# Miniprotein binders against Putative transposase y4zB, part 31

Target 1, 356 residues: Putative transposase y4zB, of Sinorhizobium fredii (p55729)
Amino acid sequence: MITTGTPTTRRSAAGTAGADLCPVERCGEPARPGGRLERQQPSPLSPGQRPLADANARRPVAVFAETFGLLAGQLDRQTRREGRAMLRLIDSTPIPLGKLCGWAKSNGRIRGMKMHVVYDPDSDCPRLLDITDANVNDAQIGRTIAIESGATYIFDKGYCHYGWWTAIAEAKAFFVTRPKSNMGLKVVRQRRIKVAEGDGFTVIDDATVRLASKGDSKLPIPLRRLTVKRADGDTITLLTNDRKRPAVAIAALYKGRWQIELLFRWIKQHLKIRSFLGNNDNAVRLQLFAAMIAYALLRIAARLNRITMPILRFTDLVIRCLFERRDIAAIERPPPVNPSHRRPRCSPHQMSFAYV
Short names: E, the ipSAE of ESMFold2; O, the ipSAE of OpenDDE; V2, 0.75 times the mean of E and O plus 0.25 times the DockQ between their complexes.

## First folded at step 20 (miniprotein)

Design u2 (from s2 with A37M A44I; at its last look DockQ between E and O 0.41; V2 from the best seeds 0.65)
Fold by OpenDDE base, look of step 20:
Structure u2 (fold): chain B 356 residues (1-356), chain A 80 residues (1-80)
Amino acid sequence: as target 1 above (356 residues)
Amino acid sequence: SPEKIKELEELLRKFARLLEYVEELGDPELAKWLLLMVKLLEAILKKIAKEGDPEKIQDLREKLDEAHERIDQLLSKLEE
């Protein structure tokens, strides 16, 4: 008996209450006019500024250069009296002149000039080697330096010239640099690291090395390769002819390159190259010498006042005192650092190995 | 030291020539650099003054004050 149970069709009440929620018209936020601050290209020198530019082109840079030479000589004489080790940081900085200086050469990155400096970090004494076109090679200018016996020359990989490195060694001087990645070095002897830990770095390798190619004739000097791990985790290789100093001391010397970078940062921060009445070679040289003179005077003033603060902080205080029309002697009481002024991002970590 | 005073006297002679060139050029950015330089020279003089001949220190002060005034006049003229 197949009892056909009839499925009772329960009527689904389709309560279709379609509440048409009115589309809230999203008031289109008015597109903030992206005021492209058209970097007003500084207007080409007005016809009235051309005579001043031409006058500036005729002015001898010599008096500025001589004034800087006197200050550099004063800074150097004081350090020689203290019997400190002769350190020579060598570096260059590009001086961008932009599109306004049609005469300026390009290095493929910038149009402008290049300032080449030797810096004694113990005296805080800069010496200007040259102001060249931006396309001049650092290794060409580095070779023009008179080699001082017992001096230690510290420079980046841009100053790679085997004949110059040989000449440094022959003069009984030292260099500390970074080898180029393509420099084939053969380990002759592994060296014992007595102290590995330095200030914000660890020496992880120390070896006596030679050039691997049959070109021992190109670099006939005994070399030492260091591998240094920074606190940021980055690893750098150093090359030196100094066979005697501790590995940590050599690495610390190369770390000290940040001081010349601070000089260059300061110069670039204060050079208003775009506002020069004379957009010519001599006008740029005058401004560079003026900045170098001011920097040397700042160093003298800082030393005489026994100012232990970082030079950038001292220069910032001096500049504030200038704008506030205060006596520079008031620098003894640094104005309260307004905490809202972003500490210049000289993080203590950027004073570490900013090996650009 | 007497040496530091002689060094400052020599710097001031060079600085006077820088000022003459900047006055003739009328470059306001160079004039601002000279204003920084003169104020730094004044601060240096104030520090070495304790070790010097008072007459020489006074002469150097007067030369710096004159240079400062000339720079301020130059800056004022270049702001007009």
Scores: ipSAE 0.702, ipTM 0.925, lowest interface PAE 0.6, mean pLDDT 76
Fold by ESMFold2, look of step 20:
Structure u2 (fold): chain B 356 residues (1-356), chain A 80 residues (1-80)
Amino acid sequence: as target 1 above (356 residues)
Amino acid sequence: SPEKIKELEELLRKFARLLEYVEELGDPELAKWLLLMVKLLEAILKKIAKEGDPEKIQDLREKLDEAHERIDQLLSKLEE
């Protein structure tokens, strides 16, 4: 696939960011009678408006989405926990679509769509936040999550929005993220690092900081900056509003984002997007939701059968059993892929807590 | 476990609607996903069947068997 910034001619409305939308500002005239700052009627159809077949096909997408939502809720209930929710990993992954999908929009890097996910590593089940055109900003979608008090939200630098970070802090929740490259930070106070070494990384700096940039984009909360050298030699900067957890613990939370990468790999590995090229975006959405439903069912089945192997390996064995028409419960229990890093989360004599 | 049976009943009603739409769409890739899903649902039912009302368990089993047959028929039809 050629990944270029070729322009697409798709627009929903003409002149969105122009003087035409603000006639009072442009002409100095008083506000339009009746408070008409926008047209009261929907605008005429724009070029590239979805055909009627696309609209009718959206009904099945809603049914798939509702089914996934039901399963995600069941997995959450089966993950026994009292009090505060722990971790919420937020990320998106591009779903590139080829030149033959002329309906797909480009973000200058790829033509296609994005899947936006909130992942709870304790339940190992994602919640699908949205499926959007590739040009939709990550932070726009990330801001739609309902903030849970006490939770820790872990996301990439593409989720930079100071108002949202402030809302997280005001809800007595936490975030761990990376700053944008042009974010100016001023050190307010150095923090002592008692334990610097973590699994595959070393914390080399810990400081209370504030936003140094001029302008209206103020961030009215204390920030903590960590500098972390990873075992591969790269150094990264982390930002958090968490003033209490040890620096190594915060860095480990960010490292834990690899779990959502495994989910994205699973989805893409088992998704056959090429087989519906030339269809509409609803066909892509149906496939993505189908994959998410299957993933959730795999997690439930694995828990009930006390399968501890990584989900990628379990999926391969299940698909082989399906082809050979064997019972999934008859799958052999090979050792975990990385047995030295596996620790049971429940009693050896019980399944998941949620099934008792 | 009675709660788990109720959850599976609700899930099967949703799955029946998925199957209806996939039959209407005639999409072989979605049908293959549904085949995986019904096999997983069968494994889930087998594991929870040890506890619960035998009449409800048999009813769920029959619904899954019917759905599985419909998926097989759909896949066969789409190969023609």
Scores: ipSAE 0.751, ipTM 0.950, lowest interface PAE 0.6, mean pLDDT 72
ESMFold2 (binder alone), look of step 20: mean pLDDT 85; pTM 0.817

Design u3 (from s2 with R17L A37M; at its last look DockQ between E and O 0.21; V2 from the best seeds 0.50)
Fold by ESMFold2, look of step 20:
Structure u3 (fold): chain B 356 residues (1-356), chain A 80 residues (1-80)
Amino acid sequence: as target 1 above (356 residues)
Amino acid sequence: SPEKIKELEELLRKFALLLEYVEELGDPELAKWLLLMVKLLEAALKKIAKEGDPEKIQDLREKLDEAHERIDQLLSKLEE
């Protein structure tokens, strides 16, 4: 639905029965086991932060969001920690909506929205920071995270904001990122690489660097550049303020960003936004939350069965295991001959088990 | 354990509310998402069925069966 701008001014009626029907008035109720008090995070439907008409129109979105929060909390409580460093993966993904959604804003490349996530890989618990218009800069959203001393923040080149990087360093925290292609770096000193081989990658260069002479005063913190050759990819460059950890350890932290990329790929492969009735912001948010709820349920299923395969492959097998029939339009075509068409070994009634 | 059953009870209450909204909206893509979700919930119930109160397990199974049937009916109606 494209709203005409006429607000619905009604509040929820007095005497609302059942806790499940009450509006969600606060976010952040699921506690993260990271051992710190999180700031309260506004939900998209918080009555204290949005006009009442907008809050009432978002009630179905709030129920979907609450359901995802419940599942995320269950994942979080089932996690054991072994005293590892606090890691925070930050990333966003565009959700292109195309010209059919004239209400969606543009960032010059796509018309649509973006989904912003922070992720603790130890708890396997994604947290939705925001769903924004496409024109919102990534660094603007990443800066909303409270910086915790000793933590390591891992993000891509879209989060380039020198003031924020300086704030991270001043808080005695660390970052690992990639430099933008137009970021001029001058090698100050080569560093010795004691251990070069990591899991699926090799560190081939480690250097103390600074911004090129014209820009060096803009970022007054120590910088370190790593060059890493991946087994099945190109060479990548990493940038960090961490002068102490071995290069291979820093590269391994960045490699862990794969988990959030896996979520984003999964969402993009399974969204069919063009088919939504209503063609508005709420319709997109509902599908995004539905996808996240399904993703969380799939992660729970994988944990219960001790599955180690990549989530994309596990999801495909589960979907085929649960649904044997092909689309009606496909009946007229020769069936595809590929591994994805093979009968999954995990039947729907037994997929909760893995034999070890 | 009773705690796993209570978690599933809470989740199923939320799911029932999701289904009510999707039935009102008449959105076939959301209905397809709910179909995947209910099948995953059914598998989770089967995993914990031997560890809990048989009466509570049967109650949850009946609620899931009803939700699954409603989703199938909704999808059939929307595709006509």
Scores: ipSAE 0.658, ipTM 0.919, lowest interface PAE 0.9, mean pLDDT 70
Fold by OpenDDE base, look of step 20:
Structure u3 (fold): chain B 356 residues (1-356), chain A 80 residues (1-80)
Amino acid sequence: as target 1 above (356 residues)
Amino acid sequence: SPEKIKELEELLRKFALLLEYVEELGDPELAKWLLLMVKLLEAALKKIAKEGDPEKIQDLREKLDEAHERIDQLLSKLEE
């Protein structure tokens, strides 16, 4: 039995000569001049600036508040003449004062104040409800609003107060909100969705609901729960007392909350609260009212000039024209948007998707 | 419209009080807000001017020009 051992031919590994690719000298990218506008840390108030800060504390914020009230009244009167739906966006924004305002209270996240606003999205008219300490609850301030019959109040889950929601319903007004995650809702009746598709969202559920707890006495109003899927895939639940409007219309109303957030972003961009001579409550109030007055005047100017561009873009152009000493009347031709200035990444549309 | 002129007159009366307060405060950030406000009021007046009493419009223009000059003086004083 001759076992013929077949010879294993050693295939010689041909050494592939590694071509030494010459190191391409990385041309040093010219150090972009990091024009960090060093926000000059506001020098601590000199002892001589304290009397001015204290004088600021004695000055009536009332004149600024009244001036703002007049402008808000002008904006509102124009919209009422057009017969538009009474929408009322209610929201609050924290005003961070930081360490410079030792008097400011903390909400556990920020030290500062909180600005509470009602915004009419059709008039583009903000109304200041209050300027409070940062620890004041939104639902407490929301309950101070005079309820207008036929109005629709749109607010986030922070405004959860069953008595206030009942009062809205009793006044023949409407609310659109988000339920808290711990709010037990029982489906009473499934509703037919006639139109599911909205602008960048789909209504996936529509139901008549009641509070599941034996405390039906706590919220004795007919409720409707909507479930809305956003284009990003996120799902949001809405709660309303509006039993009549299409589901897509209710969801679109809640989507419109982005407009008040644009206002708050604008205010925060233009407020130099840290550079204020008055690190006191009244100085902060004066600046907030000044910003609100300027915002209202910008809205009036935009209407008078038939400006079709988004208000934030108009306000940014006006502010640039001020720094460039250009006439505001020349804003009819927006200067060519330097393409190197990053378009504010959130188009109004993209921000609208975040809040459906 | 005559209503818009009255509304602007009322705003200018309130604006004058704001200016007095900001002058006494010497706050450069409030002064910059007032400069924005006065320029916006001037722009509003230019749009209303075609529909209004010329004398009233001239009075409002003079009041805005005075307010603008006072703000510019205030800003210059606060930059020194």
Scores: ipSAE 0.523, ipTM 0.844, lowest interface PAE 0.9, mean pLDDT 76
ESMFold2 (binder alone), look of step 20: mean pLDDT 85; pTM 0.809

Design u4 (from s2 with R17M L25A A37M A44M; at its last look DockQ between E and O 0.51; V2 from the best seeds 0.62)
Fold by OpenDDE base, look of step 20:
Structure u4 (fold): chain B 356 residues (1-356), chain A 80 residues (1-80)
Amino acid sequence: as target 1 above (356 residues)
Amino acid sequence: SPEKIKELEELLRKFAMLLEYVEEAGDPELAKWLLLMVKLLEAMLKKIAKEGDPEKIQDLREKLDEAHERIDQLLSKLEE
C-alpha cells in the first residue's frame, strides 16, 4: 500500500511592494486672519465731552418726539386715504449702550434701553410706543396701545397677555401671534384648509382651539391655531382670534413681521450709539428720535419720488449720496451697485422666510 | 397742494427748533442727522414746488437754505 505523498507546492507569497505614498504635505490652511475687529471699546467720555452730555440731558426730547409725530401723522394720513387694511406690527429692539452707560439697566443679556415700536407695514409708518429700560417686558408696553377696531395686531410670543388679547377681541380687533410652548391648547374643531400653499410656506394645520386649563375664564375668546411649514423646513405655530380670513392670509400677515425687523436693523446700522457724546437717557432718546425722523422723511421721499426699490436699499443710497455730496435728486438713477459690495446676504425674501 | 405746503411749514418750524438744540449741544452725530433731514426736506420742497404758491415756496426755500448753511457751519466747527 504505497501511500504516494503528494508534494505540497509552497505558493511563494509575492511580496506586494507597498508603494510608500509620499505624505502629501498638508498645505497649512492659511491661518484665517482672526481679525477680531477689536470692537474699539468706546473710550470713556473725556472731561470735555461731559458738558455736551449734560447739555443733551437738559434738552426737551419732546421737540424731537413731536417732529417725529408730525411725520408719522403725514405717513398715516396718506395710507388711510388709500383704504388699506389696518395692520399693526408690534415689536421691540434692544439698544445696547454697553459699559459706558453705567446708569443703563440689564435684561441679563444686554445693558441698555429698549425701543418699542408699532409699525404700519402698508403706510411704512413707524410709531414709537416707548423707550424703556432693557428689562421692561414687551407685554407690559403692548398693553398701553390704544386698540383700534378692525385693526390686526401682529406680535411675537413676548407679548403674551391673556387680558390684552381678550381686550383686542372685545374691541373687534384681531391679533396674530405665536403661542408660548407651555400654552396648553385643546383642539375643538379641525378646519378645512382650502389653499395650503403660500409664498414660501405651506399651511399644514388649521384648528379652532381653546385653552386646555380650567382657566377658560383667563382667555374667554374663540382661538384659532395654525401650523405653518416654511420653505427651509422649519415649522411655526400661530395663534389668532381671526376666524374668517384664509389660513394662508393669516400666515402671510405674520410673515410680514420681517418689515419691522428691517427698521430695527436700519436703526442699529446707522446709530453709532457707542460713539455718542451723550451717554445719558435723554441723549439716547434724542438719537433714536433723530433716526426715526430721518427714516420717516426717507419714506416720504421714497413715496414722492415713486421709488419702487426696497426701502433699505433706498436709505443706503441716500446715505451714500450724502457722504459723496451728491444731490438726492440723482437717486432716480441709483449708482451701479458695485457688485463687490456683498449684497446684504438677507434679501428681503430670505428674511421673510426666517419669520414665517 | 396747499395742505402739503402747510405740512412742510410746520415741519420746518420744528426743524428750526431741532437745529437750535443741536447747535447748543455741538453733537456731531445729531448734526449729521440734521444734514440728512434738511436735504430730504429740500427734496420734498422740489416735488411740491410745481403745485404751490411761488412766494410760499420761495420763503420755504430760503428757510431751508439758511438751515442747510447753519448745519454746514456747525459740522465745520465740530471737525476743527
Scores: ipSAE 0.622, ipTM 0.890, lowest interface PAE 0.7, mean pLDDT 76
Fold by ESMFold2, look of step 20:
Structure u4 (fold): chain B 356 residues (1-356), chain A 80 residues (1-80)
Amino acid sequence: as target 1 above (356 residues)
Amino acid sequence: SPEKIKELEELLRKFAMLLEYVEEAGDPELAKWLLLMVKLLEAMLKKIAKEGDPEKIQDLREKLDEAHERIDQLLSKLEE
């Protein structure tokens, strides 16, 4: 499925099984040498006006951010966590603003901003790390995360920073990521794969590895590489410091990143980028926080009503019902069914209600 | 439960601050977001009203009704 800029609700319902869960080729790839990188800054304020203007302009953002924090805290406190290891999905999404927003900085591929999120799949609530100019690298923001002992951090190869990976290991936490294509890895030992088959994938290799001889002093932690073949024939390579969990379990954790991609699509579908023309980054921040507040409220509403459908499908249906002035309680009604011998749909790539 | 009512009371105080800002700014896109938010808050109140103190529930309902009316008036004015 190909979506650029603001997503629409009528895009093809085809699944993403034929591609990576994250559009890696779009992130961080230079379009041309020396092109599109600009040092654009708005007209400077007078020296005496900068501190005051910054404080006044940021007051509304702080109120929106605090409101989101209150809701995120409610979702976290209400989540059952007995016996579960903590999972933290980390990703960012570009917010392209186009050349019509001349104040926005460029990273050579897009002009705009990025939203950086840590997502807790148990609570279904994102935690916002930062909203930055587009030229800020993912690894720079990922390093700011307070590391929780025992947690597992799952992120893409754009978060490559050996010092940060070492800090995760030193905190007795874990990561699952993809190695960059230029990362030299040497096999120290093959590992036995007791269970190779997972949901929609097969683990075809499991090995203890290290950086190439000249590089292993830079990353002095235990490393494990998995090669995973997806059901559609694509293969991916995963890298982790987790030496104990089964390979199939580690691969399943990485597969779960699709949840944060669906959240990003939802936010971008409801964001009106064109209204930012002539505005500053505070206007973008306010709308992003408003979307996050609305998402958190939708998540709370789903919990209160014990909704069984996937959360992001529920949010799309609620928005359509509210703007068409339909009763929100009627959303759970099953659609008309064909009396043929049909299997119920259970994937998010089709608009289906999980009433079965 | 009393805990859910307390959480909704605090959330409504924050929402009132958001609404005050959006009314002053006159931002139609933020106003549309607040319309979605108030409708969700109304649904939350309806769900917890079965468990809560009737006096506190009525107070929250009145505050939400007033906020909803203010958002409708704001959106109508911004269409002009």
Scores: ipSAE 0.703, ipTM 0.927, lowest interface PAE 0.9, mean pLDDT 72
ESMFold2 (binder alone), look of step 20: mean pLDDT 84; pTM 0.800

Design u5 (from s2 with K14R L36F A37M; at its last look DockQ between E and O 0.23; V2 from the best seeds 0.54)
Fold by ESMFold2, look of step 20:
Structure u5 (fold): chain B 356 residues (1-356), chain A 80 residues (1-80)
Amino acid sequence: as target 1 above (356 residues)
Amino acid sequence: SPEKIKELEELLRRFARLLEYVEELGDPELAKWLLFMVKLLEAALKKIAKEGDPEKIQDLREKLDEAHERIDQLLSKLEE
């Protein structure tokens, strides 16, 4: 059987290079051990004792990744127009593999891997940033993104890295995030809120702030803090370097992170975790990329048939149509669904205004 | 649209490569993913068939039918 082999646990060589994909994931060409920035790579000989065998085992992963890149490019070309402002949602999700997967590492809460995604809500398709062991820090991976001038990056408090936030600001880009619970902030001045009410929330405070520091400044950029009361939840605090957009618009951008949560729920519902037992790292990566390809094809199908329903519901109806010999275009009036279906569940570190 | 037909042609070429690797790996879960993908591609072709060169549309249909048969045969074999 092909799925049985030498177990190897390797962190993906992630990095932004070339169109849509990390160079190390390209088909047919082995990368140097480490495959990222050479100054940040492990020893060239690690895993150098098996570089050719590892490259052959990873060629199917690269072919799947390239196929996903082609589909992502198609969705992007159908969406983008010259001069449009760009949004980039950044998040990760654990892929638990259980105690019986001896090759999988633990981060203290789950044993398995993490999938790190940059999502472009305009294209409806994610860009896979990396698939890592579960113990890899989110901010370490988030920092690998090539910063696009004018873009707005939206991420949770797990992506706290002051150097990276500074780099975003220096590139004339923006971020919207949440402060860590122990982050000290000093109000420099209050800002007037012209429009406070948003969809499911109210902005109750808007202030120019700075990081409370007792030494050299660790974050030499202007900061803005918003306090947002959710209609169905608690009050939350947001941080941004955006001095110009209205507070309600900034809060709406952060609320829009629910879109990446739907992707993560879709992936987890369609992965067969039990089939990962006894497999290696590459087998998990292949199934994740297969799911991503299927997701992209579903998005394309939805556009071709002018479907606007949520992706989870659309997937259920497509499966019924394909097995009941109905055309996908007939989904305009789908069969009844069980009203007990649950809304997408948020990850423990994510915020969703609509789910509380 | 000629643009949509060209995009589908490239995608089918890439899909053929996926199928080759899945056949070599013998992974039944990946084969099930490919079955879902080919059914989506068949539906996409049906949607655009009214707008394209009939000869290109027929060529694409034949390639999809061949891929679908290969996936079905692979799944049957993997059931032991």
Scores: ipSAE 0.737, ipTM 0.936, lowest interface PAE 0.8, mean pLDDT 73
Fold by OpenDDE base, look of step 20:
Structure u5 (fold): chain B 356 residues (1-356), chain A 80 residues (1-80)
Amino acid sequence: as target 1 above (356 residues)
Amino acid sequence: SPEKIKELEELLRRFARLLEYVEELGDPELAKWLLFMVKLLEAALKKIAKEGDPEKIQDLREKLDEAHERIDQLLSKLEE
């Protein structure tokens, strides 16, 4: 009887001491008080500011307007002597007055006014067409322009008026615009593109077109449609009555609209409309004219000094010189561009077509 | 050129009227715009001075200096 004693394997219970990892108290980063910069609503005009606002309402904007007209005339006379092509950029900019101007009308996006400008890009001369309520249509103001024979009018899709485009053509003038998306155009003839490549764009289509609807009677002028691909990949359609100029030249003219956008950016940057003692229509007009006068004087100063730099860069240098109490004539030496100041992303080559 | 001097003289006459209105309005933002305009006119004058009648250039300088002083006085008064 061989009693095979089965060896009882003592299972040593290795007690895994669970190291209770103390919960690292996540020191709650103190919630940075989101200092809601309460946009201090500029206090309603104190009772003492009302007489100044009323005085401002009674003052003739005419003196500022006439001074601007004089400067604009000086800029224009020099360009006419050079025999340059008559270019006319037409655009408008909204002037937001916000809730402070209870009198200001709304266009559904902003409450305020709208400044309408014709700009000669060769003279760098702005002309004020009108300062209107924000709800006034651009095409209504564009039609008030005296049409100059041989001039080229460049404007966005907001200036869509077939009768006005016909009148431009009848006056032997030209326009370059963008058609509205709902404008039915029929190709009459495909055009050969001799040179497709332009500065930061390619012309990909060039066609003679007509209005597709029975409304040929509404736009009885020969039209040309261009399709332009930008360096950013965006594609735009242009419409013109100019049948002769190269496609790249027409596209370059429309590219030149950035100059009026720079004017509007400059004006908006320097308009302290919120600090206005005069919270009325006249006060807003006075500052707009003051800004336009200053801009025209900057252009004169730039021209007199043979400044070849972009006007915004010149303006920024002038402003710096003014703040530093330096002589504006010393602008010939650009202060060392502190590399830490983000170059204003307005590369003159970046068509920042911020189509609003 | 004599034309540029006449253009600047006309601008200064218009500017004097703007200054009178801004003094009467007491608007510090318009006064700052006028100060900026004067400095631009001074810079224009310095450029024209190389080609102009010295007496006319001096008269224009004195008018700009007077305009600058009046604006600085206005700004000082509006900061009090």
Scores: ipSAE 0.536, ipTM 0.855, lowest interface PAE 0.9, mean pLDDT 75
ESMFold2 (binder alone), look of step 20: mean pLDDT 85; pTM 0.816

